# Miniprotein binders against q553d3r833to1016: the designs that were tried, part 11

Target 1, 184 residues: q553d3r833to1016
Amino acid sequence: NRFKSVNELYSTELSYLNSLLILRDFYFIPMEVEARVTKLFKSEEINKVFSNLKSILQISTEITHLLEERLSVSPVKIGDIFVKFAPIFKIYVEYVNNFDKVAPQLKAMTENPQSKKFFSEQRNKSRVATDINSLLIMPVQRCPRYELLLREILKHTQEDHVEFKNIKSAYESIKDINKYINDR

## First folded at step 6 (miniprotein)

Design m7M
Fold by ESMFold2-Fast, scan of step 6:
Structure m7M (fold): chain B 184 residues (1-184), chain A 95 residues (1-95)
Amino acid sequence: as target 1 above (184 residues)
Amino acid sequence: GSRVKIMVIVMGDSPEKLREFAERVIEEARKLAEKLGGKITVVVTEDGNRLLIVITVEGLTPEEAKEIAERLKELAEELAKKLGLEVYIIVEIEK
């Protein structure tokens, strides 16, 4: 049903947000500290690899909170959230395009024998099996997932439903962004 | 009480203009919150040529929440135009 589809959007957004927080707290911030203190990493390379993660993280934080609030009241309306954020999802284009460009640098960084102990220790501290490579690709994977999730919500939303126009608009917007990403 | 949350994403190539924008929008938000007896929280995230400003004001009436939203949106749009910055504004009012 429609409510189940909306709950899947929320639960996967929450999981996604938690993964981005792990990426920030156990990799991004500690790597910046190492770049300054031990020079194990170069700040410029860290910034290139992580790209606009800070923006993506803040946006996911706000979307997660809005979904939580909307799910707590009846009737459940979430379509306007994605309509409001649609113009901002262009930031994902920057992240995805950058990810492909920095893949060799990320590989060199993670395969460097001098940094292996650092990455192993941070993974242990995070208490999750997911490594930095698997975390950094998550925004790349989330973009097509938004399209799929909105499509499922739209499928379960009748044409006379108050949310139909907003969900359809949001779906078409994210679909256009994903097409743009794929054409680059 | 009602709560208003305003997320402002502003971008441009001048760090000085981005700072001026943020300072002016936050100052107006704090002034409005104080005048209306609301509790304000401000989070600023700097990300390259972009600032994300999240302003939350709690303890308002619905009309006060709407007033803050409208005034800050108007100021942010006017100031971005004056400074040659690109701006996106998202408003959420919880009653």
Scores: ipSAE 0.605, ipTM 0.838, lowest interface PAE 1.8, mean pLDDT 89

Design m7W
Fold by ESMFold2-Fast, scan of step 6:
Structure m7W (fold): chain B 184 residues (1-184), chain A 95 residues (1-95)
Amino acid sequence: as target 1 above (184 residues)
Amino acid sequence: GSRVKIWVIVMGDSPEKLREFAERVIEEARKLAEKLGGKITVVVTEDGNRLLIVITVEGLTPEEAKEIAERLKELAEELAKKLGLEVYIIVEIEK
């Protein structure tokens, strides 16, 4: 069931993108405003915590649009998308490495009694139950998810299929990136 | 018509060199689009020591789309080498 596997890749990418947009719109941007206006946060700490989120968000936006485009036409080909983006997925290594480094700053920021009202209000405005900690870890979780999803697509792709080489290449590249992250 | 979309991620420790790189690549893209009668859209995202530049040109022939892609890729790679920057380029051409 190759079609179901490809649709799961797309639907989970769309959900992931929407979560990153919530992180940007209800936390990142409002926190920068508070840093300037009320001094509730320090801009340098915000930038460290959010790391390269802007780049990840743009990449996910482009992948989502390409997947939508490819799914609208038969035969469905998506392997070249991930082959093309494989070198760029190295930015996820930086995000994951940074997430570990800034965990104490993030904890201090979210557990500060003076900022509790801000975080509560932003979570309510977002209309999702997911808090900032759960949103910030999403790129960390998406990396192994890409590997699992590509492995599933590869499993349902015959060796003589036009996509086989590209899907296998994409899977191996993302597997190597995840191995590097885990071996840190 | 055909469409070409180019993603350029460029990295380096000099904000001035990153700015010069972006300005040069975008300027060439706009000139090529204008010459070929294509509609250009450019999005630039700044993220620490890197820029993500997304260039989309629509309303081209397939040959024109390929020409723009090749010329911008060559320029970006040469300019990054000259300025001591690291660059990744992805090209998508609509058939």
Scores: ipSAE 0.014, ipTM 0.486, lowest interface PAE 7.4, mean pLDDT 85

Design m7Y
Fold by ESMFold2-Fast, scan of step 6:
Structure m7Y (fold): chain B 184 residues (1-184), chain A 95 residues (1-95)
Amino acid sequence: as target 1 above (184 residues)
Amino acid sequence: GSRVKIYVIVMGDSPEKLREFAERVIEEARKLAEKLGGKITVVVTEDGNRLLIVITVEGLTPEEAKEIAERLKELAEELAKKLGLEVYIIVEIEK
């Protein structure tokens, strides 16, 4: 039902956020350290591969906190969160377009014999045996997941429900962003 | 008391203009918080040609929270226009 759909949006956002934190803490930050100390990586190549991850991470952090606050009270209202954040979901367009473009650089980094030990050590330290490729694709997958999740919430929201207009607006906005990504 | 949380996403190709924007918006936020006796927290995330500024002010009346939100939104929009930057502002007021 509706309540379960909203809780799925929250729980998957929390999991998504935690995956992005692992990407930041076990790959992004350590790779920047290696770029400065050992020259194992080039800072500009790291920045190209990770794109606007910092912005996506901060946005997901704020959305997660807002969802937690809203779920703590009745009735549960979350539609306005996604309406307010809809304009900034354009950052996902940038990330998705960049992901395809930098695939050769990412492949070169991960297949470089000089960096194999680094990547295996970071994967082991992460507590979850998740490699950098599996983490970097997550924002690419999250956009269509937002559309699916909002569609399910909308399906279980009656037209006279207080949230109907906001959920519908949020769904249409995310749908337009995904269509724009796919139309390139 | 009430809390206001303001998300300012500003983007442009000039790091100097982005820094100037952030400094002026944050300075105004701190002055308003001090004037109204609120507790302010500011988080700035720098990401390429974009800054995300999250300003939280707690310990306000609902009217004071609205005043801070309106004044910072107006300043941010005016300043972005003057500096040739693109800005998005999201306001959350918890009463």
Scores: ipSAE 0.243, ipTM 0.659, lowest interface PAE 4.4, mean pLDDT 87

Design m88F
Fold by ESMFold2-Fast, scan of step 6:
Structure m88F (fold): chain B 184 residues (1-184), chain A 95 residues (1-95)
Amino acid sequence: as target 1 above (184 residues)
Amino acid sequence: GSRVKILVIVMGDSPEKLREFAERVIEEARKLAEKLGGKITVVVTEDGNRLLIVITVEGLTPEEAKEIAERLKELAEELAKKLGLEVFIIVEIEK
C-alpha cells in the first residue's frame, strides 16, 4: 500500500545516510589523517576517489530530516521534497561518472600491501564488516532505487490524490536523471 | 519558537568569489539573527568547486522565520547572479 511504500522510501534513505556516514567516518576522514601524518595516501587521490561525497551526504541528510518531519504528521506528503531537490540531483551524474573512472585507482589503493592493514582495521571497526568498495557504490545504486521507490508510491497514489502531481513530477525527474546516467 | 534552516549550495570556478559569496550571506544571516534575538549556527563545507552553507536560526516567531528565509534567499540569488555563480537554495521552516 501507499503508506508502506513511503515508509520504505524513508527507511532505505535512513540506511543509505548511515552508510554514507560510515564511509565518511571510517574511510574518508581516517584516510585524510593518514595522508597528513604517515603519507600512506595522497590527498589528491583521496579526493578523486570520494568525488563529491560531501555534497551527496548533505543532500541525503536534508532529505532524511524532511522525510522524518513529514511522516510525523497526517496526511503524509513527501512528493514536494523530491520536486524541491530535483535540480540538485544532477550532482549524482558527476559521482556515478567518476566512480567508473576511479575504479582502477581504488583497486590499486586497496590492494597495496602498505595499506592492507589500514583497510582491514577500518572494515572491522565498521562492525557490519562494510568495506570501502561496498560503501562507495551506494550513491550509484541509490539513484535507480529512488526511481523504483517513487514508482511504487505513484502506483499506490490515486489520480485525484493531493500528492499525485508532485509524486509523478518527482518520478519523471529522477527517471530523466537515471536515463542520462545510463546513456553515458 | 520557530526555527529556520537554509541550505545554500553555491558553485563556480573562482575560490575568491565563492569566499565573497559565503562571507556576505553569512554576515547578513548573523545581522538578521541578532536583530531578531535568534540563535544562529553556521556550518560551511568545501566540496571541490562548491561551498555548502547550512544556516540555522532558532528562537524566532513564525513571521520572523519567514522574514529571515525570504531575505537570505533573495540576497543569495542576487549575489550569485552578480558574481557569476550557480546557486541552489533549500529553505525549511519549523514551528
Scores: ipSAE 0.582, ipTM 0.824, lowest interface PAE 1.7, mean pLDDT 88

Design m88W
Fold by ESMFold2-Fast, scan of step 6:
Structure m88W (fold): chain B 184 residues (1-184), chain A 95 residues (1-95)
Amino acid sequence: as target 1 above (184 residues)
Amino acid sequence: GSRVKILVIVMGDSPEKLREFAERVIEEARKLAEKLGGKITVVVTEDGNRLLIVITVEGLTPEEAKEIAERLKELAEELAKKLGLEVWIIVEIEK
């Protein structure tokens, strides 16, 4: 049903945001500290690997807060959120393109015997089994996931529903962005 | 009271122009909030050639929230055009 589809969008966004916060707090920030203190990492290399994560994190934070607000009132309306954010999902293009290009650097960093202890300790501190590689790919996976989630919501939204036009518009916009990412 | 939240994402190749944009938008937001007796919070995130500016003003009437939103949106769009920057603006008004 529509309500379940909307709740899946919210719950997966919350999970996604929490994963990005773990990536920031247990990897990005500690790696920048190590780059200055011990020189275990190069700051420029860290910035290349993490790309525009700060922007993506801020966008997901705002979407999560808006979904929480909208879900707390009846009737639940969320379509305009994604209409407003659809154009800025183009920032995912930079992240996705960068991810492929920095794969060798990321592999070298994570397989370096000198940094293995750091990554193992950070994973243990995070209290999640997910490693840095699995966290860094999440924005790559989230963009097509938005398309699938919006398509599912649209499928369960009748044409006479107040949100039909906004959900359809958001779905078409996200679909176009994903096609652009895939065609480049 | 009503709350207005404005997310401004601005992009360009000139750090100087990005800073000028942010300073002018934030200053106008602070002046409007002070004039209307609202409480303002501003968060700025720097990310390469982008700035993400989140402006929240609380303690407003619905009309005041709309006034702040319209004024800041107009300024941001005009200033981005003048400075040759790309801008995306998202406005949320509660109540």
Scores: ipSAE 0.594, ipTM 0.835, lowest interface PAE 1.8, mean pLDDT 89

Design m8I
Fold by ESMFold2-Fast, scan of step 6:
Structure m8I (fold): chain B 184 residues (1-184), chain A 95 residues (1-95)
Amino acid sequence: as target 1 above (184 residues)
Amino acid sequence: GSRVKILIIVMGDSPEKLREFAERVIEEARKLAEKLGGKITVVVTEDGNRLLIVITVEGLTPEEAKEIAERLKELAEELAKKLGLEVYIIVEIEK
């Protein structure tokens, strides 16, 4: 069912956005504060680990707002959103490639006895079970999930549907970006 | 009235050129909004070698919203090319 697939895209984007906001508010911002006040972290290392999270957060914010707007009216059209954002998804390439590169540094930071208490306290304050490692990998996991979700929407979109061309274009663009990520 | 929202993601390895880009685009946006009697909001976020610029103008006619969108997109693309920056622009017009 097409509308069920579109609602899955929206609901998972909203959950994803909320996770990125938790990552920003309970880890990124507090870690930057600690780097200045206590020197528990080095600012340069924080910037390497979080990469271009601010850009990804802004993109997800805009996509979420557009999906909410489009779902509130009939007929529901969302394909043009992903066509417009397809070129911008190249910024995910930097995040995904960086994640693998900084994995040893992230492990060292989270397993350091001096910072373990900080991470435990921030996780408790966030009121979610998800830790920083699980949050930081979310953009890496979201890229292939966009492809799967768009493929599912396309499967439930007839060739004569007004959205067919936009959904197909969006799917192919995201698929190419994911292939590029995997080949680098 | 109509609302136009423009998201600009600009990137490059020169902080000075990124700042010049933002200042010139924002200046033109404010000038156009004032001329057309629109209410402008600008948010700029720094993200390493990127700037994210969100420009929202409200209280426009549909034609005015389209005019602002087209002029700012053209300026941003030409300025990025001149300064050797990469730019991505998303335009949303709400009727």
Scores: ipSAE 0.584, ipTM 0.820, lowest interface PAE 1.6, mean pLDDT 89

Design m90F
Fold by ESMFold2-Fast, scan of step 6:
Structure m90F (fold): chain B 184 residues (1-184), chain A 95 residues (1-95)
Amino acid sequence: as target 1 above (184 residues)
Amino acid sequence: GSRVKILVIVMGDSPEKLREFAERVIEEARKLAEKLGGKITVVVTEDGNRLLIVITVEGLTPEEAKEIAERLKELAEELAKKLGLEVYIFVEIEK
């Protein structure tokens, strides 16, 4: 039903945000500390691998808060959020394009015998099974996921529903952004 | 009272112009909040050639919240055009 589809959008956004916070707190920040203290990593290489994670994290934070607020009132209206954020999702273009380019650096970094203990210890501290590689690909996967989730919501929204036009507009906008990302 | 949250994402290849943009937008936000007796919180995130500026003002009437939103959006768009920066603005007003 529509309610389940909207709750899936929210619950997956919350999970996504939590994964990005783990990436920041157990990898990005500790790696920057190591770059300064032990020189285990080079700051420039960290910046290349993590790209614009800070921007993506802030955007997901705002979307999560907006979804929480909108879900607390009836009728539940979320389509305008994604219509308004659609142009902002172009910042994902930089992250997605960078991900492919830095894959060799990321592999060298995680397979370096001198840093293997660091990554193992950070994964243990995070208390999740997900490793840094699996976390870093999440923003790459989230944009097409928004399209699929909005499409599912639209399928469960009747044409006479108050949100139909906003959800349809949001879906079409995100679909256009994903095409733009894929073409770059 | 009402709360207004404004997210501004500004992009360009000149750190000096990005800083000028942020300083002017934030100063105007602080002045408007002070005049209207609102409580302002500002968070700035620097990320490469981008700044993300989150401005939240609380303790407003609905009319005052709209006024702040409209004035800051207009200023941000005008400054971005003048400075040759790309800007995205999101506004949420809690009633």
Scores: ipSAE 0.472, ipTM 0.769, lowest interface PAE 2.3, mean pLDDT 87

Design m90L
Fold by ESMFold2-Fast, scan of step 6:
Structure m90L (fold): chain B 184 residues (1-184), chain A 95 residues (1-95)
Amino acid sequence: as target 1 above (184 residues)
Amino acid sequence: GSRVKILVIVMGDSPEKLREFAERVIEEARKLAEKLGGKITVVVTEDGNRLLIVITVEGLTPEEAKEIAERLKELAEELAKKLGLEVYILVEIEK
C-alpha cells in the first residue's frame, strides 16, 4: 500500500544517511588526518575518491529531516520534497560519474599493504560489516533506488489524490536524471 | 515560535566570488535575525567549487519567518546572478 511505500522511502533514507555518516567519520576524516600526520595517503587522492560526499551528505540530512516531519502529520505529503530537490540532484550525477573514474585509485589504495591495517581498524571501529568500497558505492545505488521507490509510491497514489501531481513530477525528474547518468 | 531553515547551495569557479556571496548572505541573515529578535545558527560547508550554507532562525512569528525567507532568497538569487554563480535555495518554515 501507499503508506508502506512512503515508510520504505523514509527508512531506507535514514539507513543511507547513517551509512554516509560512517563513511565520513571512520574513513574520510581519519584519512585526511593520516595524510597530514603519517603521509599514508595523499590529500589530493582522498578528495578525488570522496568527490562531493559532503554535499550529498547534507542533501540526505535535509531529506531525512523533512521526511520525518511530514510523516508525523496527516495527510502524509512528501512529493514536494523531491520536486524541490530535483534540480539539486545534479550533484549526484557528478558523484556517480566520478565513481567509475576513480575505481582504479580506490582499488590501489585499499589493496596497498601499507594501508590495509588502517582500513581493517577503521571498519572494526565503525562496528558495521560494511567496508569503504561498499559505503562509497551507496550514492551510486541510491539514485536508481529513489526512482524505484517513487515509482511504487506513484502506483499506489490515485489520480485524484492531493499528492498525485507532485509524486508524478518527482518521479519523472529523477527518472530523467538516471537516464542521463545511464546514457554515458 | 516559528523556525525558518534556508539551505543555499552555491557553486562557481571563483573562490573569491563564493566567499563574497557567503559573506553577504550571512551578513543579511544576521541583521534580519537581530532586527526580529530571532536566534540564528549558520553552518557553512565547503565542498570543492561549492558552498552549502544552512541558516536557521528560531523564535519568530510565522509572518517574520516568511519575511526572512523571502528576503534572503531574493538576495541570494540577485547576488548569484551578479557574480555569475549557480545557486539552489531550499526554504522550510516550521511552526
Scores: ipSAE 0.545, ipTM 0.804, lowest interface PAE 1.9, mean pLDDT 88

Design m90M
Fold by ESMFold2-Fast, scan of step 6:
Structure m90M (fold): chain B 184 residues (1-184), chain A 95 residues (1-95)
Amino acid sequence: as target 1 above (184 residues)
Amino acid sequence: GSRVKILVIVMGDSPEKLREFAERVIEEARKLAEKLGGKITVVVTEDGNRLLIVITVEGLTPEEAKEIAERLKELAEELAKKLGLEVYIMVEIEK
């Protein structure tokens, strides 16, 4: 049913946002501190690896809040959220393209014996099993997940439903962005 | 009361122009919130060649929320055009 699909969109967005917050708080910010204090990392390399994570995090924060607000009222309308954010999702193209380019640098950074203790300690402090590599790939995986989730919502939305046009528009927009990413 | 949230994403090649844009939009937002007795929060995220500005004003009437949204959107679009910046604006009003 439509209700289950919309709730899956919300619950997975909330989980995704929480993972990005862990990435920021236990890796990005502490790594920048180390770059200034101990010189364990270079600020330029950190910025290349994390790319436009700040923008993606802020966008996911706003989407999560909007989904929470819309789910609290009846009838549930969420299609316009994704129509409004569709032009902004081009930032994911930048992130995905950068992820592929910096994969060797990320590997060198995480496999460096001098930084191994830092990454182990940060993972322990985060209280989750997910490591930095698994967190950094999440935006790469989220973009095609938006397409699948919107497709499922559209599948369970009748053509005469008030949301049909907005959901269809959102789906087509995300689909086009993912095609662009895949054809890069 | 009603709440208005405005997300502004502005981008360009000049840090000086981005800074000028943000200062003027935020100043107008604070001025409008003060006049209408609303409570304002502003979050600015710097990310390379872009700024993300989130302005939230609470404790408004629905008419006041609409007024703030329209005034800030108009200002942001006008400033972006004058400064040669690309801008995207999203508005959400709790009715």
Scores: ipSAE 0.547, ipTM 0.805, lowest interface PAE 2.0, mean pLDDT 88

Design m90W
Fold by ESMFold2-Fast, scan of step 6:
Structure m90W (fold): chain B 184 residues (1-184), chain A 95 residues (1-95)
Amino acid sequence: as target 1 above (184 residues)
Amino acid sequence: GSRVKILVIVMGDSPEKLREFAERVIEEARKLAEKLGGKITVVVTEDGNRLLIVITVEGLTPEEAKEIAERLKELAEELAKKLGLEVYIWVEIEK
């Protein structure tokens, strides 16, 4: 059952990464183009709404690649990935705090009649039903999901298992970061 | 051969210091890769007051991969401290 929990972590990370790539390719990059060409958006406002998405995308890309590599060999060891990335997860604090602050700007951008056609066309091009609002909240939701997934892996890891210390350390670190996020 | 991948996330409010940090870390990485006969790839992404630097060196022995990892980690930490920057470093060595 531990194997099932680790595969859940990987499959949800891959799905999450794909959602962030859609956010970048169908919204972030095209919006920056529109800011330069048509002035439909202000570059400063785009940067505020998307925050440090580039950093989060890079982190998820590295985690995904590492999980793929580790899952391809036996025994499957993934705990050190999250031990090493736990300090870097503090980058999510900035994103989460910013998300709440820019909610009014995001609402104004998406409800603006002048940009309505743009957002509709980008969603159609992306071939997914998820809109920009649903995509932008994903990093906010991913942090507590890391905690839940690591907790489940830890639950299915015996105390004498080679991975026990790393999984427990990763879980505790992510739990602390989530507590810090919730307290700010 | 072995591969070493180093992800550096460096942050601070001075673009000039972030640039100096990146240039010196990348220069040392290129110098070490050339000395050891490794193939180097560097990707730098700017994200507000952060730089993300991904350095990959391939075609190394395990000992060479470890040497590059240790030297670049030490340099990055020392340089960040001197420049007053915050740095996070991930090192992965693939045999």
Scores: ipSAE 0.386, ipTM 0.726, lowest interface PAE 2.7, mean pLDDT 87

Design m90Y
Fold by ESMFold2-Fast, scan of step 6:
Structure m90Y (fold): chain B 184 residues (1-184), chain A 95 residues (1-95)
Amino acid sequence: as target 1 above (184 residues)
Amino acid sequence: GSRVKILVIVMGDSPEKLREFAERVIEEARKLAEKLGGKITVVVTEDGNRLLIVITVEGLTPEEAKEIAERLKELAEELAKKLGLEVYIYVEIEK
């Protein structure tokens, strides 16, 4: 049903946000520290690999908070959130296009014998099995998942529902953004 | 009371212009919050040639929340145009 679909959008956003926070706290920030203190990494290469993660993290933080607030009241309305955020999702284009381009740099960093201990220790500290490669691909996977989730919500929203126009508009906008990403 | 949250994403190739944009928008937000007796929180995230500014003002009437939202959106759009910056604005008013 519609409520189940909206809750899936929220629960997967919360899980996604948590993964981005782990990426920031156990890899991005510690790697920047090592670049300054031990010179284990180059700051420029860290910036290339992580791209605009800070922006994506802030956007996901705000979407998560907004979904939490809207789910706490009835009737549940979330369509206007995604209509207004649709132009902002273009920020994902930069991250997605960068991901494949920096794969060789990421491989060099993770396969360097001098940094292997660092990555192993950070993974252990994070208390999750997910490694840095699996975390960095998450924004790449999240953008098409927004389209899938909105499509599912739209499927369970009748044409006379107060949210129909906003959900349909949000779905069409994100679909266009994803098409642009896939065609580039 | 009502709460207004404004997310501003501003992008450009001049750090000086991004800083000027942020300072002016935040200053106006603080001034409006003080005049209306609201509690303001501001978070700024710097990411390359992009700033994300989250402004939250609490303890407002619905009319005051709308006034703050409209004024800040107008200022942000006008200032971005004047400074040659790209801007995206999200506004949420909690009743």
Scores: ipSAE 0.557, ipTM 0.823, lowest interface PAE 1.9, mean pLDDT 89

Design m92D
Fold by ESMFold2-Fast, scan of step 6:
Structure m92D (fold): chain B 184 residues (1-184), chain A 95 residues (1-95)
Amino acid sequence: as target 1 above (184 residues)
Amino acid sequence: GSRVKILVIVMGDSPEKLREFAERVIEEARKLAEKLGGKITVVVTEDGNRLLIVITVEGLTPEEAKEIAERLKELAEELAKKLGLEVYIIVDIEK
């Protein structure tokens, strides 16, 4: 039903946000520390690999908070959230393009024998932490996931529902963004 | 009391204009919070050619929260236009 679809949007956003926080706390911040202290990494290279992450973190933090608030009251209205954020999702296009561009650099960093111990230690500091590659791809996967989730919500939203126009608008906006990402 | 949270995402290729934008928006937010007796928190994050400004004001009436949101949104939009910056503003009012 519609409520189940909205709850899936929220639950997956919360999981996504938690994964981004792990990326920040166990990789991004420690790598910046190593760049300053041991010179194991170059700050310029870290900034390229993690480009747009801070923006995506803030966007997901705000979406998660808004979804929590809206789900606590009836009727549940969430369409306007995604209408407001749709223009900002161009940041995801920049992230995806950057991800492809920096893939060889990221591979060199993770396969460098000098940094192998660092990456192993960060992964092991939390038993639930995954490797950096699995975390960095998450925004790449989240953008098409938004399209799928909004499509499901729209399927369960009747044309006379108060949210129909906002959900449809949000869905069409994210679908257009994903067309650029799905280029050959 | 009501709380207003405003996320301002501003972007452009001039660090000086981004700094000017942030200083003016934050100054207005602090003045409005002080006038209305609200408690203000400001967090600024730099991400490449973007600034992310999170302004939270607590201890307000619902009308005061709305007033702060409207005034800061208007200022941010006017200032971004004047400085040639792109701006996105997300307002969250908790009642």
Scores: ipSAE 0.714, ipTM 0.874, lowest interface PAE 1.1, mean pLDDT 88

Design m92M
Fold by ESMFold2-Fast, scan of step 6:
Structure m92M (fold): chain B 184 residues (1-184), chain A 95 residues (1-95)
Amino acid sequence: as target 1 above (184 residues)
Amino acid sequence: GSRVKILVIVMGDSPEKLREFAERVIEEARKLAEKLGGKITVVVTEDGNRLLIVITVEGLTPEEAKEIAERLKELAEELAKKLGLEVYIIVMIEK
């Protein structure tokens, strides 16, 4: 049903946001500290690896809070959220393209014996099994998941539903962005 | 009261132009909030060649929230055009 599909969009967005916060708090920020204090990492390489994560975090934070607000009120309307954010999803294109380009740097960084203890300690502090590589790929995976989730919501939205046009527009927009990402 | 939250993501290769953009938009937001008796919070985050500006104004009427949103959006769009910057603006009005 439509309500189940909308709740899946929300619950997976919340999990995604929490993973990005772990990436920021246990890797990004601590790595910047190490770059200044111990010179274990180079600031320019950290910035290349993490790309525009701060922007993606802000976007996901706003979407999560808007979804929470909308789910607390009947009737549940979420289509306008994704219509508003559709142009901003182009920011994901930069992140996805950068991910492939920096893969060798990320591998060198994580396989460096000098940094092995740091990554092990940060993973332990995070209390999740997910390592930095698995966290950094999440925005890459989230874009096609938005398409699948919006498609499922659209499937369960009748043509005469007040949200139909907004959900359809949002779905088509994210589909175009994903096509553009896959073609580059 | 109503609350308006505006997320501005501005991008360009000139740090000076990005700073000028942020200063002018924030200044206008503070002036509008003061004029309308709203409480303003501003958070600016630097993300490479992007600035993320989050402006929240609380304690407004619905008409005042709409006025602030429209004026800041117009200013941000005009200023980005003049400075050759790319801008994305998301307006969120909570009643």
Scores: ipSAE 0.720, ipTM 0.874, lowest interface PAE 1.2, mean pLDDT 89

